# Ledger of designs, part 30: VHH binders against Uncharacterized protein P37

Target 1, 216 residues: Uncharacterized protein P37, of Formosa agariphila (t2kn95)
Amino acid sequence: CDLEPQEKFRFDPEVDPQFTFGSMTTWEWLQTNPNDEFGFMIEAIKQTGLQDMYNSKTETYTFFLMKDPNWTNNGPGFFSREFNLKNTADRDPKEVFEDPAVDLDIVRNYLLYLTLPIYVDQGPDHLKTLDLPYTFETLSEDVNNQIMTIARDWNYVMQINDSPDLPTGNLGKINVPVGYHNYIFSNGNSVAHIFGLNNNGKMARRYKFGEPKMDF
Short names: E, the ipSAE of ESMFold2; O, the ipSAE of OpenDDE; V2, 0.75 times the mean of E and O plus 0.25 times the DockQ between their complexes.

## First folded at step 22 (VHH; framework vhh_lunsekimig_d3)

Design w2 (from q2 with A33S; at its last look DockQ between E and O 0.02; V2 from the best seeds 0.00; counts 0 for: pae O 10.2 > 2, placed apart)
Fold by OpenDDE, look of step 22:
Structure w2 (fold): chain B 216 residues (1-216), chain A 124 residues (1-124)
Amino acid sequence: as target 1 above (216 residues)
Amino acid sequence: EVQLVESGGGVVQPGGSLRLSCAASGFTFSRFSLYWYRQAAGIERELIASIYRGGSTNYVDSVKGRFTISRDNSENTMYLQMNSLRAEDTGLYYCAATYKIKYGSDTITFKDYWGQGTLVTVSS
């Protein structure tokens, strides 16, 4: 297994991208999204000062992008779970993040949790037919010091380590619809996975986000 | 079941040509970078040619200008056109399919599939 690295071919992904945005970064894409579904994500990034990370043209990242319902949904939404803030869906994102009940350190840790300092595409198994699941490794360790995997089923529901539950360190479950996978951005080495929340999707159910374990 | 099956090997005189094929099945061929390796008797296996997902190619110096690697994703087949063969080209030729991810400065192999090899003998 002594294969040479593909360092010289940064723009040649291992899997077919679902969407390619060769002229813009993740940050730029978020701001120009025609569906305007990332208002809270954008504000979260601004409030925490992480724009440079999302706007990187040189670093390799895998981003999990959370649509507004992931933030504002009463019950499973981020604000409801972390800060007991309800009915945030109709509020201005800036106003919500300026609420004294909102701890920006927790928000920052959440964003960092949703970011891997590695390039991880959707995996070698094709999900184009929408009838088979596929998995990819995040190279993050779980509670058992094993490599964490993410699985997507034919409904694009994402599970961690073949379970709807997050690792013990992150008590809760990630069982959410995922949009189209492998959004490729300007540097060719950043990829994003878009998360949508439905009634069955819950993230960080029973834990408070701490310091991320990964270094950037 | 994942399979890589090499074919096209044989005996050829110096200066001759051969075309190797690697037929793949059991995985999404188009998502993999593909490689030809060869192993001469008593020598470690060496990488000689690479073709990546986007179609870019790379060659070891000893085969540059003589060998051409290509792929047909519609047929799940990789090829190696070998021209101007030399005695030192003799060996068992392996095809490989790999799926990689990047971790910092390191490249991690997520999947790595190998064929059984096809023998190429260049002799007078």
Scores: ipSAE 0.012, ipTM 0.260, lowest interface PAE 10.2, mean pLDDT 71
Fold by ESMFold2, look of step 22:
Structure w2 (fold): chain B 216 residues (1-216), chain A 124 residues (1-124)
Amino acid sequence: as target 1 above (216 residues)
Amino acid sequence: EVQLVESGGGVVQPGGSLRLSCAASGFTFSRFSLYWYRQAAGIERELIASIYRGGSTNYVDSVKGRFTISRDNSENTMYLQMNSLRAEDTGLYYCAATYKIKYGSDTITFKDYWGQGTLVTVSS
């Protein structure tokens, strides 16, 4: 076969610790609900039928994972921003996703937007420069939200969609820092990164899902 | 791990037809652009057909109108339908898959996956 081996993560004190989980998949890890922080992420995956993607042991993915406040915070959180649905933090996740205001096709495309079909971790060999962001095509099927930019800031934090080539204004420069990098699953076939709670509820998308592209 | 496996090669008379298949696993097939290459004896591997992520196709002049590239994302398989085969079509046929990344204004290849090849012989 014409396959390159995945390269080792190099020790770098400016990089967050690498966490490896052997053959455990991202879906198996999420279902342990570490620190009780992923109830909404778990339910989003279930309601949209994406379990097989997060549970794959044979396909390569990079996942960006959201903690409960990324979903539920009023104003900046996903439900508030996408659906004007507020006060969701104390509700059962299943009831929230079944609320008539929630469009599960949008939730599905949001999860796909947060997924890359290649392995990208936060190490010096994979995002090698700080000069310009890299632009990736995500798994999103929304014609207006198919690309993601990734750069490293001076603190070696991944910055999602922080690019001078992206639009400015309230829908243009929407960057999301990663809080925890390099959760390695499925024997190295997949890696996950977990959004930080700084700038709670910022979206990783450039445009509102399901709407026409805005002129810049 | 990623695999691309060609099949459908064989011996055929001039004017005949073959259908090549390229079965893929280990990556999100629908997000990759796909290619067929041909390598004849004593010649460098040459690109003959492309099918991009969005479904558009491209062919070199020597195969236009005779070969058809297609993809079936539900089966993770690419095909090459080869009609009106000629002796000069003899060679090893490889499939390849590419994921494109942008850096500045440049398009760069992140991963370039290759199959092992399948032999096509056109002789009478």
Scores: ipSAE 0.171, ipTM 0.597, lowest interface PAE 4.3, mean pLDDT 79
ESMFold2 (binder alone), look of step 22: mean pLDDT 83; pTM 0.798

Design w3 (from q2 with S30R S105D; at its last look DockQ between E and O 0.04; V2 from the best seeds 0.00; counts 0 for: pae O 14.5 > 2, placed apart)
Fold by ESMFold2, look of step 22:
Structure w3 (fold): chain B 216 residues (1-216), chain A 124 residues (1-124)
Amino acid sequence: as target 1 above (216 residues)
Amino acid sequence: EVQLVESGGGVVQPGGSLRLSCAASGFTFRRFALYWYRQAAGIERELIASIYRGGSTNYVDSVKGRFTISRDNSENTMYLQMNSLRAEDTGLYYCAATYKIKYGDDTITFKDYWGQGTLVTVSS
């Protein structure tokens, strides 16, 4: 494609090597359930029938992965409300997703919303300018909620939907930053980023989708 | 088991000073970049100061010249000296520690550890 100059050796003692998993797929990695933190994610993928997407060895995806508290947190986060999963943190995820009060079509579409059909990592290709949100179309099938913006702060932490210009019907700012970046799978065809946990408990929500701002 | 424990918060008059401490355990402190964040009521948590493992620092404009971040790797402790405090400095102050990795020509933040916060109230 473009002519590239020869790469120079780069060593920076402030920085450790990149995190890669060779030919392992995102689905294979998730099923090892690292630190016992992905039980809800694994079951959501199974119950919605999206295993083949997360298990692709050849298709290009960016995945945003959720740990169990991202699914079930009853605090200021929104995910448990969107999935109707309030008060389920101590329940078996299989039992939770089998409950007919949980709308699996909503769960499926949020998994698709958290998936980009392009490769977006913490590199200069798509996110070169810090503190600038870049716009991406997700795989979401909800015509009112198909857009994600990603900005890197000056520490290279991804901030999702931190943009004043998102469409009114779209998901707003996610108040939990990405905690872990650039889990590289499928020989570089896919990359995953993992949401951090809302450890503060006292962080107030700023915005709910479709609601006016509220002071705390 | 990772812990970040903030201390030194309290009530102070405008123009006063406070020194916050962040004591760390359960990880290799010297390998992490360290941060202070502030959260005022009704707004999102904001980064206000950073200190990297090589000792360089960055500040948001609203605290430059008034706040000083420092670290003591032998004590596994980070500090924030806050001088000339204003009412707008009122909020919860969180420490954070990050672990950076190299990616191409960029650096990325890979691990985030957070404290519980210490309350600073600037009130006459």
Scores: ipSAE 0.005, ipTM 0.220, lowest interface PAE 10.9, mean pLDDT 77
Fold by OpenDDE, look of step 22:
Structure w3 (fold): chain B 216 residues (1-216), chain A 124 residues (1-124)
Amino acid sequence: as target 1 above (216 residues)
Amino acid sequence: EVQLVESGGGVVQPGGSLRLSCAASGFTFRRFALYWYRQAAGIERELIASIYRGGSTNYVDSVKGRFTISRDNSENTMYLQMNSLRAEDTGLYYCAATYKIKYGDDTITFKDYWGQGTLVTVSS
């Protein structure tokens, strides 16, 4: 028989997040990242005017943060796929986004595509410390060792690996480097997942996005 | 497709033991808090055991010391070791997985998945 969700259920993490950024927003963190791997993400946010969303201390979001290689890699990178711009890795992010070939509406939709207006912690456990071995399951290869696919329709409904369910639909690798772990900002108001060089996240090409239907 | 499948139920005499399994597919257990429920005939479902992501456990008083809940994240399976079974333990046993979701308006909801249940009968 079909059972309805039970209100008496309680999700209780074993430990509180130890690796959090309670004093800063996602936007602030992006700018102060020691590895400086988010130059294109930062510029994308600036060019599209979405700073307030990423800089919010009150709103609840889940962000997917794309490191520079996700933007600039020839072939699979954002610029090459969307605008046929190659060899952007060594260019100034501002200069690239000012290229006439770059459509900022598409960039804006891409950022919104990578944003959920809900708080979703996909980790099996909260990160205890940075100096201990830790693995995280998120936005990686699926159960068939294929690249994870992120797709949204015109209503910005997100599907992960052909599942409308985040995080439950992700059956990818459960042993993902700490760099892919959840980053919690503003004392839990927002969480971010990192898309690094070897991250298997990919935007589906079958969708073109119009005006956003979601309220942020 | 998301699915939970219980197994291990059967008929056992009082004082006997059973080990239930709950295998998940379509999602990963390790992200979830996991639960065992049971439902006796004509009675509302009862939460009897919980195991959280970090491995901590909780039991209802009636099964404390007799039942042990555990999880194997590598196998995506949860277990319930039931010892010293009693007639009152008879019922359908369900496994459940739950995940908390917080919306932008601060509304909190739980996403729950349920198995179909496995029957445990304790009888002389």
Scores: ipSAE 0.000, ipTM 0.203, lowest interface PAE 14.5, mean pLDDT 70
ESMFold2 (binder alone), look of step 22: mean pLDDT 83; pTM 0.811

Design w4 (from q2 with S30M; at its last look DockQ between E and O 0.01; V2 from the best seeds 0.00; counts 0 for: pae O 9.9 > 2, placed apart)
Fold by OpenDDE, look of step 22:
Structure w4 (fold): chain B 216 residues (1-216), chain A 124 residues (1-124)
Amino acid sequence: as target 1 above (216 residues)
Amino acid sequence: EVQLVESGGGVVQPGGSLRLSCAASGFTFMRFALYWYRQAAGIERELIASIYRGGSTNYVDSVKGRFTISRDNSENTMYLQMNSLRAEDTGLYYCAATYKIKYGSDTITFKDYWGQGTLVTVSS
């Protein structure tokens, strides 16, 4: 079975996560977060029928959670890049996802791409031991048209493509400690990284998620 | 651009050895299960070796003990060490990378990449 997790990427950090929600799932947290910044994420999950995955208490996942601007920002935002759908920021998420221009298979692929079926965390000591950054793909591209990778450094700072700036799904500057993005759910079964938007962010156009198609 | 590129194929005598490489670009191996396939002339392509995300491996019986699959995630490259080659090992060798996740009772595959193949000829 190719669903085996990579053991070396699964570990318990010595330092407690910044935020721990042991009594709730990622799905539950998304719906109740105080900032209400995940309206499009929530709707995306609903529209694609992936609630059970995000609501799992038994499976081990790493999720990337994309705040609303990652979806709606004109130019670099998901809707703009994937469907040429602009000015979505002020629209109801449900309405946007029901737009004929929106391909839900692409949305589903996007969510799945932002999901690892393993628990991936990283602290300074673990990073040192591995001497290799944990890499996450975000479907964004860097200035060299390469895949966007996210890593943690010794200071729990997230780096994107070897940059200390965190564009979080886009090229940009969100320079915050990794800890501020680490949310642990279901007693450590799942971890989520929260990504905001940078105005100068760029999503990888070449990585349109229409291909390959999912096989169920 | 996402691609897999095989290399290392060639002509070798029976009993010889070859080492195939599969270099990936545009994505990272860490998330993928990796596979070697081969296709002999007039025969359907067959899976011969697998290395999963956890590092475990699997081989078809005909290559067990002779072939070794491995990966280097840091180099984003997969290898196939082929020893004690036989004439029946002749064929076009393909590498593949597949990303699957579990969703409920189903396994979902949403990424599947293939190389162009490298030719291995075993002949005296």
Scores: ipSAE 0.006, ipTM 0.257, lowest interface PAE 9.9, mean pLDDT 70
Fold by ESMFold2, look of step 22:
Structure w4 (fold): chain B 216 residues (1-216), chain A 124 residues (1-124)
Amino acid sequence: as target 1 above (216 residues)
Amino acid sequence: EVQLVESGGGVVQPGGSLRLSCAASGFTFMRFALYWYRQAAGIERELIASIYRGGSTNYVDSVKGRFTISRDNSENTMYLQMNSLRAEDTGLYYCAATYKIKYGSDTITFKDYWGQGTLVTVSS
């Protein structure tokens, strides 16, 4: 009895896909490195020791996944914004994460910031009203970056940290475009959403990581 | 502001032709399935033609071979070419647009937009 799971979902011309991967975990899927776009995400997980979280078969998570340009863009991208480290796009991911400029505790908290301990998809449950931001607690322990807001816009794009109620600071706004949401893993225990790429190459955060608690 | 605006309705003789247009604004047109409905006086609105996001089409039997639905995603416009018109084709023609997503094992309608209609009269 051989099982050959379908690696990619074919586009349905009437319906936006909601990709379902059976018992496969998010970590197992990432390691197939679809379209060769997740080399930095894979290495970030390895360097920070978070494999067990992404590989959980029983815990409920929402994961936000970054493609290589979300990490490597010179302005704004994660390495450039958090560490002033530029020109990383063609470097070996392992070498970049081992660069003395990179603080792996910040990388770990950023991955935890991209993780919600609750199941949030583009369905009618948590994101009921369009253009209304909803607030979620992340797993981040960074004192200034523990909360994420998520809204759906009129184009069914998931907008991250785009709320007029957010305080001022180094706010990073990003989206999950149509076709990049609702990757369902671990028999429905986890869902993943993939961040988009745009002209202003952004990363998700509210404030710079690793700084003392801020007051408004 | 979301709008679907029908145009091209009018009065024609039996056997004539009309081309209806449905111009869309305020939403991402290419992500929507599109439909034409027809409503004759005193009758429920009836679906007559569909065109899906990938361009495939479906028609009710009474219009097959006479009507052609098409879409131009670059102009955000859907069309209905109506040939060999009959008196029974008289009615108010509505365009509609739906956006659907899979949710679990089911398909749900996320948004459903309607135009105000354009009148087609086929008269001797």
Scores: ipSAE 0.013, ipTM 0.320, lowest interface PAE 8.3, mean pLDDT 80
ESMFold2 (binder alone), look of step 22: mean pLDDT 82; pTM 0.795

Design w5 (from q2 with K100R; at its last look DockQ between E and O 0.03; V2 from the best seeds 0.00; counts 0 for: pae O 3.0 > 2, placed apart)
Fold by ESMFold2, look of step 22:
Structure w5 (fold): chain B 216 residues (1-216), chain A 124 residues (1-124)
Amino acid sequence: as target 1 above (216 residues)
Amino acid sequence: EVQLVESGGGVVQPGGSLRLSCAASGFTFSRFALYWYRQAAGIERELIASIYRGGSTNYVDSVKGRFTISRDNSENTMYLQMNSLRAEDTGLYYCAATYRIKYGSDTITFKDYWGQGTLVTVSS
């Protein structure tokens, strides 16, 4: 017994712990359904046919992952309002997504919206200042909703879309921060970040008239 | 893993033509701006041509009208068609890919990927 912290424990308020999973993909990890928290995310990926993206061992991605409360109506969720998801609490996600009122093309595009085609972690080499947002173009195919801004708040936690400069029709400020950072998959080709649960996430749309898409 | 692999270099006479290819893997090719650089012996790399995600291009004056950059997103491949080659075009040709973002109001490079280079020699 040495009384020292476990290797995984780190006393550094500026950086969350990193978790590495070797050759395991994000899709393989999600399917273990840790703490039974990812049933909706798993089913959304299946129903939209995006498994190959989350299961890539060679492509470079940043994924933002949602836990079940981010989806359900136990409080305001990201997609329960957007997709008219109903009767979601403690329900089998497969039955929820099979409702004809759910437009799987919209669900697919939001999964793509939550994916960056570049490796972005919450570490010392990325997002180096706290005073301005970093603006990324996501994999979203909706030309009016492709932009994600990332800034770190005072606690160095990623805040998504907290920016005055988002185009009309784009998702606005996401009211819940990232809760867990730096889940590293596919031998370092991909990183995932997981939204928190404490504030019951909300989405807004930006409605400012007619602004052009940002140039990249 | 990310790879950029150049091919098509070789020896050509002045006035001749050569076509370079850059094959890409490990990243979402269509979301990156792409570039050709060249490096003559003993000097720093020079950007010579660029092609952005929307297809717009830019060239340095010394190659305008002689070189054409293009991309094929379905094949994850960029090309450089080089016509009317001159001795001064001799060098190591690199492809590069950048992911561009905004920081505040500025557009900046977030990440660069580089190939290993292919040698072009123009000699009589």
Scores: ipSAE 0.444, ipTM 0.787, lowest interface PAE 2.2, mean pLDDT 81
Fold by OpenDDE, look of step 23:
Structure w5 (fold): chain B 216 residues (1-216), chain A 124 residues (1-124)
Amino acid sequence: as target 1 above (216 residues)
Amino acid sequence: EVQLVESGGGVVQPGGSLRLSCAASGFTFSRFALYWYRQAAGIERELIASIYRGGSTNYVDSVKGRFTISRDNSENTMYLQMNSLRAEDTGLYYCAATYRIKYGSDTITFKDYWGQGTLVTVSS
């Protein structure tokens, strides 16, 4: 029985995946987000003096926004990985960033790594080829952290840094899943993708493609 | 905080030499092309020397053979050796760092930093 290869089920989203925040920049949105899950991101931006970038109305950016667990989770979290700081989740973000063990240059470079100087969303015009990584140069000034790869799989899950072309010592997590959602900030002409960790310590997405539900 | 601080300016006689330095802090030179600009009184700022990320250099004709731009990425410092100085070299000298990226076939300037300048006066 020559079983014809079953056509791979391709999920076609019927729902607009774009979440538009009019008259608002990424920076403004971060400060007013409903879940207060970006305390460390906000403080990181402040401590590194990158507010103007996130608040820019003249430049186009793609921001990868890291929720608090991405900063504070033991092991995979930023502070643990970079500075061997544990239990930062129980501390005030400002206090943590003022810790002598924290190098703000590293933090700055991390934020810059999480920023592309071009507009990249999960709309039909970007990342057209599924299951293939697109390579972008980040704004990082660290020679070891200048490249980010983005792929969108057949289920419209965005993954970053799932490529053999990544430099060694890459900041953040490699092969990080990001839900299909575009946070569009029209005032800054920027788009953001949000990263988070689930209760199991794995990277999670907020929204599944086509569904406005949390998916871990 | 990102800073570019020029130094080495001063008064020198025609035919003399000066070495300018541009010390950077708050960022790493390695990803930046670096530039020396100068601005004479009543004249627009002009680019005079460039050193790119790969180390290649470029000069405007008026300073070719006399000026040498160099960089030390380990020290986050750029230099401009100025020999055979002329009266027309008088001006405020600025260092700049520019981050450029390639997107497809295009190169775009994304970020630039500027110093406050150092004054060079060539006078008899």
Scores: ipSAE 0.026, ipTM 0.388, lowest interface PAE 3.0, mean pLDDT 81
ESMFold2 (binder alone), look of step 22: mean pLDDT 81; pTM 0.791
OpenDDE, look of step 22: ipSAE 0.007; ipTM 0.307
ESMFold2, look of step 23: ipSAE 0.394; ipTM 0.756
ESMFold2 (binder alone), look of step 23: mean pLDDT 81; pTM 0.791

Design w6 (from q2 with A33T K111R; at its last look DockQ between E and O 0.01; V2 from the best seeds 0.00; counts 0 for: pae E 12.5 > 2, placed apart)
Fold by OpenDDE, look of step 22:
Structure w6 (fold): chain B 216 residues (1-216), chain A 124 residues (1-124)
Amino acid sequence: as target 1 above (216 residues)
Amino acid sequence: EVQLVESGGGVVQPGGSLRLSCAASGFTFSRFTLYWYRQAAGIERELIASIYRGGSTNYVDSVKGRFTISRDNSENTMYLQMNSLRAEDTGLYYCAATYKIKYGSDTITFRDYWGQGTLVTVSS
């Protein structure tokens, strides 16, 4: 894809980053979140041994953080789709991840899928990518006067695609409150996007994660 | 409170013209891609015109050359100039503002705002 339009038409998200945690890592924030909506995310990170990545104060990352409903929602939830585990919402996260039906390699790959080894800032100065010449999320126009959208496949390859026509009905909606999208951690070392219920349900269903290909 | 309010609909003879407006409030208008949809009786709602953040436009074939979509970010208003109207243009016209991304074959909408519609009737 031709990324030249990104220079002319800068991405400007609906919401600017409103929360900055300069002395806190993503990992620390997850643990201290007052709403306690990331129990399964936390346990997933522990079980897969990825704590150092989420707790990094020196490396640059962009994280997608999935609230509990993304994990436990029957049908579209991660556990339902990947392991046919239903009614996990009322269970202890540790117990669920210790279930023999749960493949931790798949969980690990899912977390890695939700992580970019680059810093993508969607702050007041629009979309800015650090470290690599990459554009993560954009509503800019391509050479064909189509909106460029972000996509990431199960091979961990991020790409910009042409936006399809809007459907008459929404097949997928990110239903998080305004302001939840951008959290900055470790004084700019990492940024996180928070996703609520069904935000990435279809992705989890369609993608089967193989060997991780990201270079950290 | 997010609102999209369409206006300008009415009854017009074939070959006539109408100008629809969509007034937006409660969100950052300039950050959204804007669309006009229409729905005729007994027919599924269809996308007819799009205007992107950079101002470029797209039209379905049936309205090309006759309809013009435009936006004024300073006024938070989108317009649809409809010329050479035909009977088949009759329907309820909706404005929409969307914020979306794509993952694989799936499109995920961050925000999707819709108006209540304005009725356009083309009849002799």
Scores: ipSAE 0.000, ipTM 0.236, lowest interface PAE 12.1, mean pLDDT 71
Fold by ESMFold2, look of step 22:
Structure w6 (fold): chain B 216 residues (1-216), chain A 124 residues (1-124)
Amino acid sequence: as target 1 above (216 residues)
Amino acid sequence: EVQLVESGGGVVQPGGSLRLSCAASGFTFSRFTLYWYRQAAGIERELIASIYRGGSTNYVDSVKGRFTISRDNSENTMYLQMNSLRAEDTGLYYCAATYKIKYGSDTITFRDYWGQGTLVTVSS
């Protein structure tokens, strides 16, 4: 019996705990607005017409979900970084997305940037080696924001865009830890991960959206 | 051009056996994790077995001990040996492949590759 040799001191972590929701879709779960934390995410999906993607029973996606501070925090939040639109936290999400400063094509591409067309849970199958960034093509069509990196740190936390191989962007390196892993929807066709707030609610991206193609 | 082509489906009586093949081209077969899915009429696809590039296998409980997934990297082919077939095993059987992104100076973005399916009918 011949076995593949194991590397010395190799670490093979198990899949992180799963939160399984049966046939429920990510869109259905979001609309329950757990802990009142997803009002801006829900409205972003509606305003950009991406409901069918988040509501798919049959397509395979990995979604990264933003809590309200990831959208609204002054400075690091999405509205501040992309539109210089501040003081949004206490406003009606619909009113904010209808603000003339908000470019919905950028919002749409950011949601697509937070979506992988493949199933990537926090576990050894896709992210086996800890502290090693893996590069993924997102669904974004923004010319400067089409790929993301994902690494698991030594605490098994997924870190988005924390890679030494990424070029410095025009907004600097921006990384976001995942706060909650492995929300499994659509009978296992989709998995969602929810961003943490420990970086003042920063959003995940490499570069500012909607800018002309940059030559790295 | 990436292709995954299933074959070996057919009609079989309960308790019978079939062996499915999934022939692959257009990508580095040995670097991919491979899967078998099945889909009953009107039902969503169900993952039933997987085999990692290093040979480790996983099965859903409903097929454990009855089905065996294997791969032959020299022939770019994955197999599913199905024994003790039951009426509930009837459906379209799909092969699929995914590629892990390597860390380093070069990066490779991957997507799932899917075959068209092969029909297995277990007459009750």
Scores: ipSAE 0.000, ipTM 0.118, lowest interface PAE 12.5, mean pLDDT 79
ESMFold2 (binder alone), look of step 22: mean pLDDT 83; pTM 0.801

